# VH-VL binders against b7kms5, part 103

Target 1, 80 residues: b7kms5
Amino acid sequence: DTFETVRNTIRIESEVDESLRQLCHEERITKETWLEAAYLYLCEKPEELAQVIQLAQERLSQRKAIADYKRAKTMQERFL
Short names: E, the ipSAE of ESMFold2; O, the ipSAE of OpenDDE; V2, 0.75 times the mean of E and O plus 0.25 times the DockQ between their complexes.

## First folded at step 5 (VH-VL)

Design kb7 (framework fv_pozelimab; at its last look DockQ between E and O 0.02; V2 from the best seeds 0.00; counts 0 for: pae E 14.5 > 2, placed apart)
Fold by ESMFold2-Fast, scan of step 5:
Structure kb7 (fold): chain C 80 residues (1-80), chain A 121 residues (1-121), chain B 107 residues (1-107)
Amino acid sequence: as target 1 above (80 residues)
Amino acid sequence: QVQLQESGPGLVKPSETLSLTCTVSGDSVSSSYWTWIRQPPGKGLEWIGYIYYSGSSYYNPSLKSRATISVDTSKNQFSLKLSSVTAADTAVYYCARTDWYSEGLVPFDYWGQGTLVTVSS
Amino acid sequence: AIQMTQSPSSLSASVGDRVTITCRASQGIRNDLGWYQQKPGKAPKLLIYAASSLQSGVPSRFAGRGSGTDFTLTISSLQPEDFATYYCLQDFNYPWTFGQGTKVEIK
């Protein structure tokens, strides 16, 4: 009875990563096991899962808007 | 997943117009800057230019007089027209996306598979 | 236009070797440099952007360094799937320009 695993690379907002690292250190767990546990827990709670998905969609939209602005500004500045 | 797919005739006669379309899936053509890049057989890469859905564009000066890139938001596509072609325009043509990550501008983070266009009589 | 010169134009290497490819810009481009890998018959793939930022999903054996006019791509331990042609690109000023390519061939 062994686990099969997959390696993933994830980019997280710096402040969130710092907070999560502190939590993992204090509770003596890893980011990997936190992510697995949080997902499994939320899958059993449809109403809470829906709220988390909504927050994720909002955060993704904000990241995209900032990236879009910076990209547009940089593309314009390349006419140096 | 973002995917790009080129389409268009693989053979164009000298003096005619080369016309290619790139179909975008997994992203809105209105959300990013889109590019065409070409590569003659056995040679290096040449950037053709970019288009943004608003009509903002830039063309490599080597091709500016002949190249036009346009976007069709209803079909989620963008296209390249290159007029007055000669044998020197024989190349694999790629479409690609330009994005921004936290560290800076990210040119060509996704590419189409490329389509060979041969200019011959 | 900014000229990008790569060296060497080609090299032969064995699996496990450390490979270094250099890219030189004809004028300062800050850190506005990317590296792309192209295998025969395939589209190029982004490896590194902003001179040193590793693209998601790209193995850590690839590393980019440099700023201004001199840049390097290093593959710390060459793998069979790394035999390819590598291109640098300056995205500092229009028109964006590629280096001529460096072909990494099996020895």
Scores: ipSAE 0.395, ipTM 0.790, lowest interface PAE 2.2, mean pLDDT 92
Fold by ESMFold2, look of step 6:
Structure kb7 (fold): chain C 80 residues (1-80), chain A 121 residues (1-121), chain B 107 residues (1-107)
Amino acid sequence: as target 1 above (80 residues)
Amino acid sequence: QVQLQESGPGLVKPSETLSLTCTVSGDSVSSSYWTWIRQPPGKGLEWIGYIYYSGSSYYNPSLKSRATISVDTSKNQFSLKLSSVTAADTAVYYCARTDWYSEGLVPFDYWGQGTLVTVSS
Amino acid sequence: AIQMTQSPSSLSASVGDRVTITCRASQGIRNDLGWYQQKPGKAPKLLIYAASSLQSGVPSRFAGRGSGTDFTLTISSLQPEDFATYYCLQDFNYPWTFGQGTKVEIK
């Protein structure tokens, strides 16, 4: 309640989201607090952070490749 | 609005499997947490377990060896099976929904009307 | 499992009375505590969640308070429709557990 927060929308692979939701319920935390805690914790562990960044880069490249095959020129970027 | 309705046989023989179904209307079984709770006649409430929209289930340890909760998304239903029943399993069985809010749960915000299951020969 | 102990097990009261029911947890459960009302032959009904949050459609004469291990449900002016059995529930850790119930009867 003392923290300033912003609303964000992110896309997460459904299987990962399912596992994360399960973990958060079991531990009685929210996805938001888990994400914040994970980032803050990793900032204090450079070797582990580097491994997470490497995995994130690999996942990003996979997702970009899939997205490139699905796009069409005529698709509207926004509708409102 | 959201409504839940229990159904199943009211009489089950000892050592058999108790099988109940909860039919959900006004909500999707794929969108919330779904729970079974029971109450022996004249007694208090006992949480049996719940299921997530993903199909994962959690059970009261006292019943985990005998209880199974499942979802049928095509019928918008979830079910309880309780094996090897005895007279001690005689109770009114309720199905219930749990809602979310950003800092926690709203457990059992909607209940079915309950169905009595008697275990007797 | 976390044990939930309600007090009293039963009480007699008159319409208009202020009634207080307590629920004690065997360990800290933060504010993960709900209150339910059950009338004979009916399913329980949610009154209070998160220890003190009033469920939609529940009269404001119902109030919950507490955190940690000690919780109360108060009915500020008992009405004829409030004679029922009341249960607390902890949803802090598995298995989720109910208190044994408190029956509120007409005096």
Scores: ipSAE 0.005, ipTM 0.624, lowest interface PAE 14.5, mean pLDDT 84
Fold by OpenDDE, look of step 6:
Structure kb7 (fold): chain C 80 residues (1-80), chain A 121 residues (1-121), chain B 107 residues (1-107)
Amino acid sequence: as target 1 above (80 residues)
Amino acid sequence: QVQLQESGPGLVKPSETLSLTCTVSGDSVSSSYWTWIRQPPGKGLEWIGYIYYSGSSYYNPSLKSRATISVDTSKNQFSLKLSSVTAADTAVYYCARTDWYSEGLVPFDYWGQGTLVTVSS
Amino acid sequence: AIQMTQSPSSLSASVGDRVTITCRASQGIRNDLGWYQQKPGKAPKLLIYAASSLQSGVPSRFAGRGSGTDFTLTISSLQPEDFATYYCLQDFNYPWTFGQGTKVEIK
């Protein structure tokens, strides 16, 4: 069987990315197939999926906070 | 996959308002800064401004008095209005995404294909 | 506004050549510098962000270096698909500003 892949840019927090990279290297898999497998696994685990979603939402909130800080800092430095 | 697509009239008369919409797919408009950039024919790139999902926006001072960017989360779109246009506003207009990660902002990691807007009587 | 000056404005090179493009900021911008590639009739494409971080999917022959005011984009071995116009962008301060571009042409 054949399947179609899509190009995607996944930006992962550096420490998590390094840890995941190391895991994938040790297990001779790729981050892409890891993500696919993890998602498919979680699709069959609704409670675990909900937990992952909550964690993902928290991490997104952190990203937003960082972005806001960056924006604010840029604005501040403009007036220095 | 993230995709952006500009839409709007390709011809605008002088003194009228240029109006463009960018339709975003593969990503929620609540998760990035959404940006407009333009490029006059044969010339370089100019940042117009962006809007964050919270409604916070920033504009190039060169265009601030005339430019308005808005976001419609229900349609997953954001728009640009540029009033009082002249021939100098003739350009290819791009919408783009500015993302971020722990290290900072990542401007324009995804672009629309661009749409030519010609200002002519 | 911070002025970004690219050099050269254009250059001619051959496949396999090492190409270096420079971008100088009128003031310090730390590492808030990106590089973009644009081909005729196409939208620009992000190559490098944060001065030296390679965008996903971009060939490793592209490298960005620098901090403060002086930045470089290097193509270690120019490929046929690399003939294009390159732009730097600073996002350190508003308004965000592009360099004027560097056109890499076939010798």
Scores: ipSAE 0.021, ipTM 0.744, lowest interface PAE 5.5, mean pLDDT 90
ESMFold2 (binder alone), look of step 6: mean pLDDT 92; pTM 0.943

Design kb8 (framework fv_pozelimab)
Fold by ESMFold2-Fast, scan of step 5:
Structure kb8 (fold): chain C 80 residues (1-80), chain A 121 residues (1-121), chain B 107 residues (1-107)
Amino acid sequence: as target 1 above (80 residues)
Amino acid sequence: QVQLQESGPGLVKPSETLSLTCTVSGDSVSSSYWTWIRQPPGKGLEWIGYIYYSGSSYYNPSLKSRATISVDTSKNQFSLKLSSVTAADTAVYYCARTDYYSEGLVPFDYWGQGTLVTVSS
Amino acid sequence: AIQMTQSPSSLSASVGDRVTITCRASQGIRNDLGWYQQKPGKAPKLLIYAASSLQSGVPSRFAGRGSGTDFTLTISSLQPEDFATYYCLQDFNYPWTFGQGTKVEIK
């Protein structure tokens, strides 16, 4: 018997992913265990968790703006 | 949790204009493309058109002369007007969202519950 | 307009069966194809987008394959809640068009 796990597909900024991959390689950990550890640590630090959530909200807003541009471009390219 | 809710009269007389509104919650109407889709009783799905909050829109050619979709950003709503209706326009009308994920365009990832519009006199 | 044809129009199956539904486009649409599930009296629900990408919250027994003109939706082990009508949609060119639907009925 082992831990029950779920498989998730997540999409993150390529530069962030590259940096995280390098960190994980240097420290001999996996992206999965880093994500678990980061979340568990922040759950015990409510003020830090709030700051991370704020950053996440800001990044989500930025990604939506980029998605708006790509969406408009894709729809225009398909219509003729 | 994005939710869409259709509203408008369930009965419209022939030759009049069908008018429906979709209220969006859990997302800004400015952040996605918004669509109307209809389904006549016992039949399949027909795409009507989409709107982006800037006014950019595309309509199914079969409906383009009669259909208008508009956005009200202050109420977080978008609406469909379909003019000169006939019995053939009797259908359940759905509003839906089209968004863009990293894998590409994602049509109709959230739907309203649908509202039946009957064209009858 | 791009015509989408589904096969079969209906099928009967038992719980636990592997079910495959096919969708064919009248011209190449790359991977711009989605699959939707509709239960009687309910709005359709997105299952798969971009031909093979599973929507979050959709069970892993649903899988999409294909590109170009030929596409399939497979349900690996049919469950009672899977009896429904399934529609494909091409979002490659305007107007966007649905297939006629495939009804999956209890045997």
Scores: ipSAE 0.000, ipTM 0.618, lowest interface PAE 17.1, mean pLDDT 86

Design kb9 (framework fv_pozelimab)
Fold by ESMFold2-Fast, scan of step 5:
Order: sequence, then C-alpha cells, then structure tokens
Structure kb9 (fold): chain C 80 residues (1-80), chain A 121 residues (1-121), chain B 107 residues (1-107)
Amino acid sequence: as target 1 above (80 residues)
Amino acid sequence: QVQLQESGPGLVKPSETLSLTCTVSGDSVSSSYWTWIRQPPGKGLEWIGYIYYSGSSYYNPSLKSRATISVDTSKNQFSLKLSSVTAADTAVYYCARTDFYSEGYVPFDYWGQGTLVTVSS
Amino acid sequence: AIQMTQSPSSLSASVGDRVTITCRASQGIRNDLGWYQQKPGKAPKLLIYAASSLQSGVPSRFAGRGSGTDFTLTISSLQPEDFATYYCLQDFNYPWTFGQGTKVEIK
C-alpha cells in the first residue's frame, strides 16, 4: 500500500448516518474517504473550519445536556 | 498538557463563605465540564458539582443549598463558593476536568494539586 | 444516591504480586465506572474509565473489568510505585459517588 491506515470506531446520530450513507451511495465514495476529504478540505479553509468546530461544540453540548437530563430524571424518579 | 491550580484562603471562619478559584492552562474552560471534589483529612472523596461554560450545572444535593460554581472564560478560570461553612467543611479541595467520548464521560482526567481549607475560629 | 462499596478496605502485597480490588454498586450503573490512584499527599489520578478503558499513559498492568454492579481492578504484577489507595467512582447517576477506598500496602 502507498499509505498507512488506522481503524476507528465512532458513534454518530442515526439520521446523520442515514444521510451520509445515501450521499456516499449516490457519489460512489466511502464514509472513510469522505471523512478524510472533509477534514483535509476544511484545514485549508480556516473560516469554514471554525464554523464546523462551532457546530461540533453545540452538538456535543446538546449530548451532554441530554445525558445530564437523563441522569437527573433517573434520580428524581428513584426519590419518588 | 492540561494543568489545574487551586487558589484561595486556607482558613475560613465558621458561618462565612469559602471561596476558591481554579486556573486552567493547556485547555479552554469552554471545552469541557469543570468540577470540584473535596476530601476531609484522612477520609474519602466527595463530589461537589460540575459546571459547563454555558451555565449548565449540577450540585451534590448535600451541598446544593450552599454551593455555587461559576466560570470566567476571559480568565480561563472557574470558582467555587460554599456559604455558611462549619468545621465539617474542613477538607482538601480539588478542582478537576471531566472530558467525554462518544459513549459517555471521562470523569476527572486531570486534577489540581489540591488546597487545604480549614474552618476554624 | 448510589453507594459504592470496595473490597477489601486494605491489603498487603509484595512486588510482583497480582492484586485484585473489587467495587460493588448498590444498583446497576452499566459500565459508567472509573478507577483512581491516590498516593499520600497527592491528588488522585485517573487509571481507567468506562469500566475497562485504560487512560493514556497508564501502564498496561492495570486492567478493569465488569458491568452492571460488580467491577474489578487488577494489577497484574505489582510495582513499588503502585502502593497507594485506589478509589472507584460511578458516573452513571447524580450525585456521582466514590467508593470508600482500598489501601494497597507493602507486605
């Protein structure tokens, strides 16, 4: 091979995964190559990279809030 | 490398407010959850609460009525105020970071060195 | 609040020994369990998160197992720097709670 690769396991939202799978099917590319291309492209465009990072931070904050809500709800129910 | 450093008075009088600050370097306070943990001399660890820079917070119910954690993003710091202290609040106070991964939390992956706060007249 | 009970409270071991510490939760916590090492006068250090995930920089002789209510931390070949107090922590339900600690002492 002309390049060395690593295997990563990631979890993403079902709706996002479905949309990405459709895109990859239509364009005849793989999730792996799409991820590589997207990252490399964004590294050359600082303003767009900053926007993506902001979106990522927002999505992560939402996941944390949901996890916190579920944990708090579980505690509330146990004290009922 | 992420580093956390506690600061604040080491002696607080009963009924007054304990105030501590944690200075973060090597990471932004807006990127992670920030936590206070305490340990009375010779005893175990007790979780006080966390804060995220957006204002999301949770406090141990045993301390909720007295504890407030706040973030100052301009100084890259977060702080703990614990009101109406008694001798039972004498402990080493640690600040710590909670990070996350796709399936959950990486709790307390970096700690400050700890600061002893003695509550005494 | 979820109670975390460690066993034993203390143990004596020699360099090279295999040491196992257990942690039991009063209710199911999935794999939301961490292990911490604390040496006298020092802050605790994260060893393992998510029951079995080794923190970067932690020696491979440390291993965590378990899910639900029963968890173990194993040190496959105890080294001089491993004499310390070990704590488990559940991060499943608020408030997050620590076990009482297990002190690993030189025999």
Scores: ipSAE 0.000, ipTM 0.615, lowest interface PAE 15.8, mean pLDDT 86

Design mx1 (framework fv_maftivimab)
Fold by ESMFold2-Fast, scan of step 5:
Structure mx1 (fold): chain C 80 residues (1-80), chain A 122 residues (1-122), chain B 106 residues (1-106)
Amino acid sequence: as target 1 above (80 residues)
Amino acid sequence: EVQLVESGGGLVQPGGSLRLSCAASGFTFSDYAMNWVRQAPGKGLEWVSTISGSGDYTYYADSVKGRFTISRDNSKNTLYLQMNSLRAEDTAVYYCAKDSFYYGSEWLFDYWGQGTMVTVSS
Amino acid sequence: DIQMTQSPSSLSASVGDRVTITCRASQSISDYLNWYQQKPGKAPKLLIYDASSLQSGVPSRFSGSGSGTDFTLTISSLQPEDFATYYCQQSYDTYTFGQGTRLEIK
């Protein structure tokens, strides 16, 4: 069987989480309902959805670059 | 679906050479560092070599420096390990392993191939 | 280079037991420690990364702790599929695996 709802655990940047938490508190909504509403809204707005996907791709690329840089830096520094 | 498939293993005489390949699919190959890890029969895991996503940075275990060369062809999604001057101590299953990161600061091997057996004996 | 030492080398346990294995680094590696599980004839599987973070899809009975030089992997209630060899790995400066802890059925 499938459940009507599913439980997810996600990791997001601390600064973003703090900002989102503040928004949810001020507007009296939950992170779950905000995420559902945001996704559903964007699915009906192709141009805005494309911009969000581009931002997501850029953020993912930045995380990968940081991980590669940290490893390369650590490895190089230990050989010096 | 991420998949890594090793090939090129076999029986080789001491002093010989062998080239291993790892065919990758299911992810953007050039975005990730790749690794070779080996395991001698009945023994533990030993990291052998790492190559960065760009191919610009390579790292080797002291036991293989000067004998093994790691390389990659990002246009073919393939990782290579050129093994020269092979010794009996190089006998092992060789695994291809994908590097990854979570939240930008962790380094780990999230996917592994099935391994290919390299036997060095006379 | 950084050396990783695991203790014990082997451990016998029964289904339902709480199992603890340890890993020690020769120098501080902060939280750059991963744990892998390997079953006979299979490739290793990532269980825990960054000392205490559970990999997606791994049962919650697995947990990791520690920082610096001393690390622990705990299985809160051992299941039949958990009998395997467990390896720690430092990722602070290249990679070094521990020698492994073989978990055997009593």
Scores: ipSAE 0.013, ipTM 0.660, lowest interface PAE 8.0, mean pLDDT 86

Design mx2 (framework fv_maftivimab)
Fold by ESMFold2-Fast, scan of step 5:
Structure mx2 (fold): chain C 80 residues (1-80), chain A 121 residues (1-121), chain B 106 residues (1-106)
Amino acid sequence: as target 1 above (80 residues)
Amino acid sequence: EVQLVESGGGLVQPGGSLRLSCAASGFTFSDYAMNWVRQAPGKGLEWVSTISGSGDYTYYADSVKGRFTISRDNSKNTLYLQMNSLRAEDTAVYYCAKDVYEYGSWYFDYWGQGTMVTVSS
Amino acid sequence: DIQMTQSPSSLSASVGDRVTITCRASQSISDYLNWYQQKPGKAPKLLIYDASSLQSGVPSRFSGSGSGTDFTLTISSLQPEDFATYYCQQSYDTYTFGQGTRLEIK
């Protein structure tokens, strides 16, 4: 059997990245296999999956608000 | 699965008006900024306008400011571009493009097929 | 009001060649630069964002580098499907595209 993979580049918060890197180093796993395992585990646990999706939605909303604010601020500064 | 479909293009006389639409599917429309980008025949890409996911923030290229209005209806998953006081120089294929609001990043990850606007007498 | 200038405007190359195209901003834009590929009659496709990040699904032969005002897009070994027009785009202050670089078969 063979597996096909895709390459993804993602941007995450530096504190989260630091913590995840430490975990991966200590357990001798990779970020990609941790992500795969976490997703597969949660797919079999609907209530836990829903909680994770809610947290993800909250984090995404925070990032979008910050991006919108930076953009608006940049446009205003351009007219000064 | 992500699809953007533009419509509303056509032939219009100088000084006339057109409204373009972009029907979006396959993603949570209200969560993403949307863009209009145009390309005149044989020329390069020109960014026209951006609207934030909420619709609270809009941005325009200097060439269209005061003549074009970007808007969206999140309940219908549709982006609009109202084009007034059209000039021959506005003749172009108009593309709808999805923006990605990553923390500290902005780029257009999906594009529609485009709709042709011809301004001629 | 940020201007983006690409060089060259057109380039002829052969399959297997290493191709580099450049993009220069009229002022510093940090690493807020994206690269798009457009084939005739088709909509553009995102290749690279934030100067050097490869978009999912894009072949690894494409790479980007640079910061500030000078940026490059490199194709390490040109393939037949790579003949297209390439555009850079700044996202530091709204958006501005470069004029495009047309890559033609030699």
Scores: ipSAE 0.006, ipTM 0.643, lowest interface PAE 10.1, mean pLDDT 87

Design mx3 (framework fv_maftivimab)
Fold by ESMFold2-Fast, scan of step 5:
Structure mx3 (fold): chain C 80 residues (1-80), chain A 122 residues (1-122), chain B 106 residues (1-106)
Amino acid sequence: as target 1 above (80 residues)
Amino acid sequence: EVQLVESGGGLVQPGGSLRLSCAASGFTFSDYAMNWVRQAPGKGLEWVSTISGSGDYTYYADSVKGRFTISRDNSKNTLYLQMNSLRAEDTAVYYCAKEGFYLGDWSPFDYWGQGTMVTVSS
Amino acid sequence: DIQMTQSPSSLSASVGDRVTITCRASQSISDYLNWYQQKPGKAPKLLIYDASSLQSGVPSRFSGSGSGTDFTLTISSLQPEDFATYYCQQSYDTYTFGQGTRLEIK
């Protein structure tokens, strides 16, 4: 017997992934089940959910800034 | 093209020490966790140790905990295994192996080195 | 520790045969199972990852299936170069290899 699941590819910061990997190893759980549990828990806690969404928006803005910087640097190097 | 080249194997007496190295090229070394896997003559594969891309997290098989230390130097694209208090049971070919998933957790080993022989014998 | 048991430990077959190797985990590992091929004197080569995904460059005659605790590797039409030892590996929590299945010429 197994659950019906889908496989998704998710890219996260390496430092966060390493920390989560360690937590999962120590607690004998997987990244997938941790993610499911975290999401389900937060859905029951609207105030905490709002805070997590805000952090996610901030992290997304940081990733976009880094991507823009890398793109600008590549274009400058190519055309100089 | 991805290449992994092990070195440092040899003959050592019981209780002795050896340091293995794995020189990596052809990929961004710091983006991938690295592993040591060993194989005793005529026997199967045994996972020995994993180190995260940053080097901050290490994991060991119970058979080597407290005796072996995995480390990496990302500036030199080199993986290490410091082996102390060696036993006859540690005699094996030691392989360096790269994890396949970019910045992932546990993943398949997509590239392996040629291996280096460690013989623990008087 | 998660234990991995392969069956059979050895198998004799002829070119053209369909070969199936089984791997069983001591607990559910979802689909975090990989298959490797090792030829004498050589390093292992990744064949299949995540139970059923064929590694780039591996012939389509190799396939994997299963989830949870029971997994299979199938070679649909055995070729001379396929005589080797095959290993399963869980990558659910650290790593554990099965003991290996030696595929020999009949």
Scores: ipSAE 0.005, ipTM 0.648, lowest interface PAE 12.1, mean pLDDT 87

Design mx4 (framework fv_maftivimab)
Fold by ESMFold2-Fast, scan of step 5:
Structure mx4 (fold): chain C 80 residues (1-80), chain A 126 residues (1-126), chain B 106 residues (1-106)
Amino acid sequence: as target 1 above (80 residues)
Amino acid sequence: EVQLVESGGGLVQPGGSLRLSCAASGFTFSDYAMNWVRQAPGKGLEWVSTISGSGDYTYYADSVKGRFTISRDNSKNTLYLQMNSLRAEDTAVYYCAKDTYTIEFGSEYSLYFDYWGQGTMVTVSS
Amino acid sequence: DIQMTQSPSSLSASVGDRVTITCRASQSISDYLNWYQQKPGKAPKLLIYDASSLQSGVPSRFSGSGSGTDFTLTISSLQPEDFATYYCQQSYDTYTFGQGTRLEIK
């Protein structure tokens, strides 16, 4: 019954955004409602939620590794 | 204890030259990159230059490239900044700052300035 | 060249207030963002590195968050010694500081 909302901005990988946008268009829903529904559904399934968290941790590590590769190449020169 | 002490600042005419020094102690100087950061009166911080631990690699802000030269003498634990063709816009307090490189969580590396000197004032004026 | 923009440029607050300062990068810098505090006539002091890691000896009322382009520094309960200028700094590609946020007593 509560219709209070918050506005936030998130950054996601381009390929994932394109795929999610296509899904939302095809199913006639919004990214906001899909995100809410996905989270609420996963909260009822602890084992599946844990798997999603693991994937999120892996994706975060991959993003950091790519950034670290670019930075470390410059920093290796800086510290050598 | 880590200490960084800058010297060499002063009043200089436009077009003139000045050399800053930073005496370092309390850590293995040659293991760390070193930085110069400046701050004009009433303004914010501006990164000026970085030199690698070995002295082989140097980096400069576009505003000083071709006019300033960063160097170091690892046998004396001293960092230098040679400033040529000085402009009024170069008027600032110049800080030396110690860089760090810490391996955290596998291949991740953290870079930040953990120690700073107290700064030396350079005034470029007629 | 990575540009760093802070908001607000100045802020007036009272002891006990929750204060939030933001920093935006012109491109993604992952979590390679540091925060410094500078008091008048003194050299800057490191508060937070890698967006959210608290430097040893810094009070726990300071916290940082964010990744990519948008970052936040929060002081949960402002103390008299916290009135200072705060700077963000990207360490992803060389170094760039934000223009600073001046925290003044109300």
Scores: ipSAE 0.000, ipTM 0.621, lowest interface PAE 11.5, mean pLDDT 85

Design mx5 (framework fv_maftivimab)
Fold by ESMFold2-Fast, scan of step 5:
Structure mx5 (fold): chain C 80 residues (1-80), chain A 122 residues (1-122), chain B 106 residues (1-106)
Amino acid sequence: as target 1 above (80 residues)
Amino acid sequence: EVQLVESGGGLVQPGGSLRLSCAASGFTFSDYAMNWVRQAPGKGLEWVSTISGSGDYTYYADSVKGRFTISRDNSKNTLYLQMNSLRAEDTAVYYCAKDYWSYDESGLFDYWGQGTMVTVSS
Amino acid sequence: DIQMTQSPSSLSASVGDRVTITCRASQSISDYLNWYQQKPGKAPKLLIYDASSLQSGVPSRFSGSGSGTDFTLTISSLQPEDFATYYCQQSYDTYTFGQGTRLEIK
């Protein structure tokens, strides 16, 4: 048996990507293997997984708020 | 695998109405914003309308505002575009496109349907 | 509305050439700029998102750069399958496409 892989498109914040890229470079691993390992590890740690999910929900809410703000700002500038 | 299939296109007289559908599969439909993009024969792409994953937010190009209505039925994984008061300049291939992000974040159209032709002519 | 202007409208090139296509936004859009490729009779395909991020499965000869109002798409060594029409798209405030650049074989 060999592992079958899928290609995913993931859009993450540039500062997070820079930090993750640095970590992967220093540890000699790839972003895809880090993502797999992190998820598998957290699946065995329910309390830690719950905290990560909470952070993810907070970050998603922040992205929505920023998108709303940018749209409102663009509309205001257009009306000036 | 993500699939988007448009239907409902055809020949319509000026002033007429037409409703397009886009059947989605292979992803959690309600989590993603959906878009309609059109392309007149021999011309470029023109964004027409966007609807948020929840259906609570809709956006329209100025050229179609007041005439077209975008909607979705998340229980059926289907996107709609109701087109009223059609004009010759609405003649185009209409594409359904999946947005990458939900919640009105800056998006990108990662998957597109095959398109359906709408011809407005006497 | 944010206007997107592409240049040139068309260009002719040979296999192996370096090709550059530009997009200009009527106002600052940060890096919320995507590039699409469309072949005759087909739906568009996403090439680059967020100005410079290469979509999975897209050859590394494609690259994007720019921020604010001026953006470029570069094909470092043109291949036969690259002859197509290319569109930029701003995603900062709803969506606006450029008028397209048709890349033709010389």
Scores: ipSAE 0.000, ipTM 0.624, lowest interface PAE 12.6, mean pLDDT 85

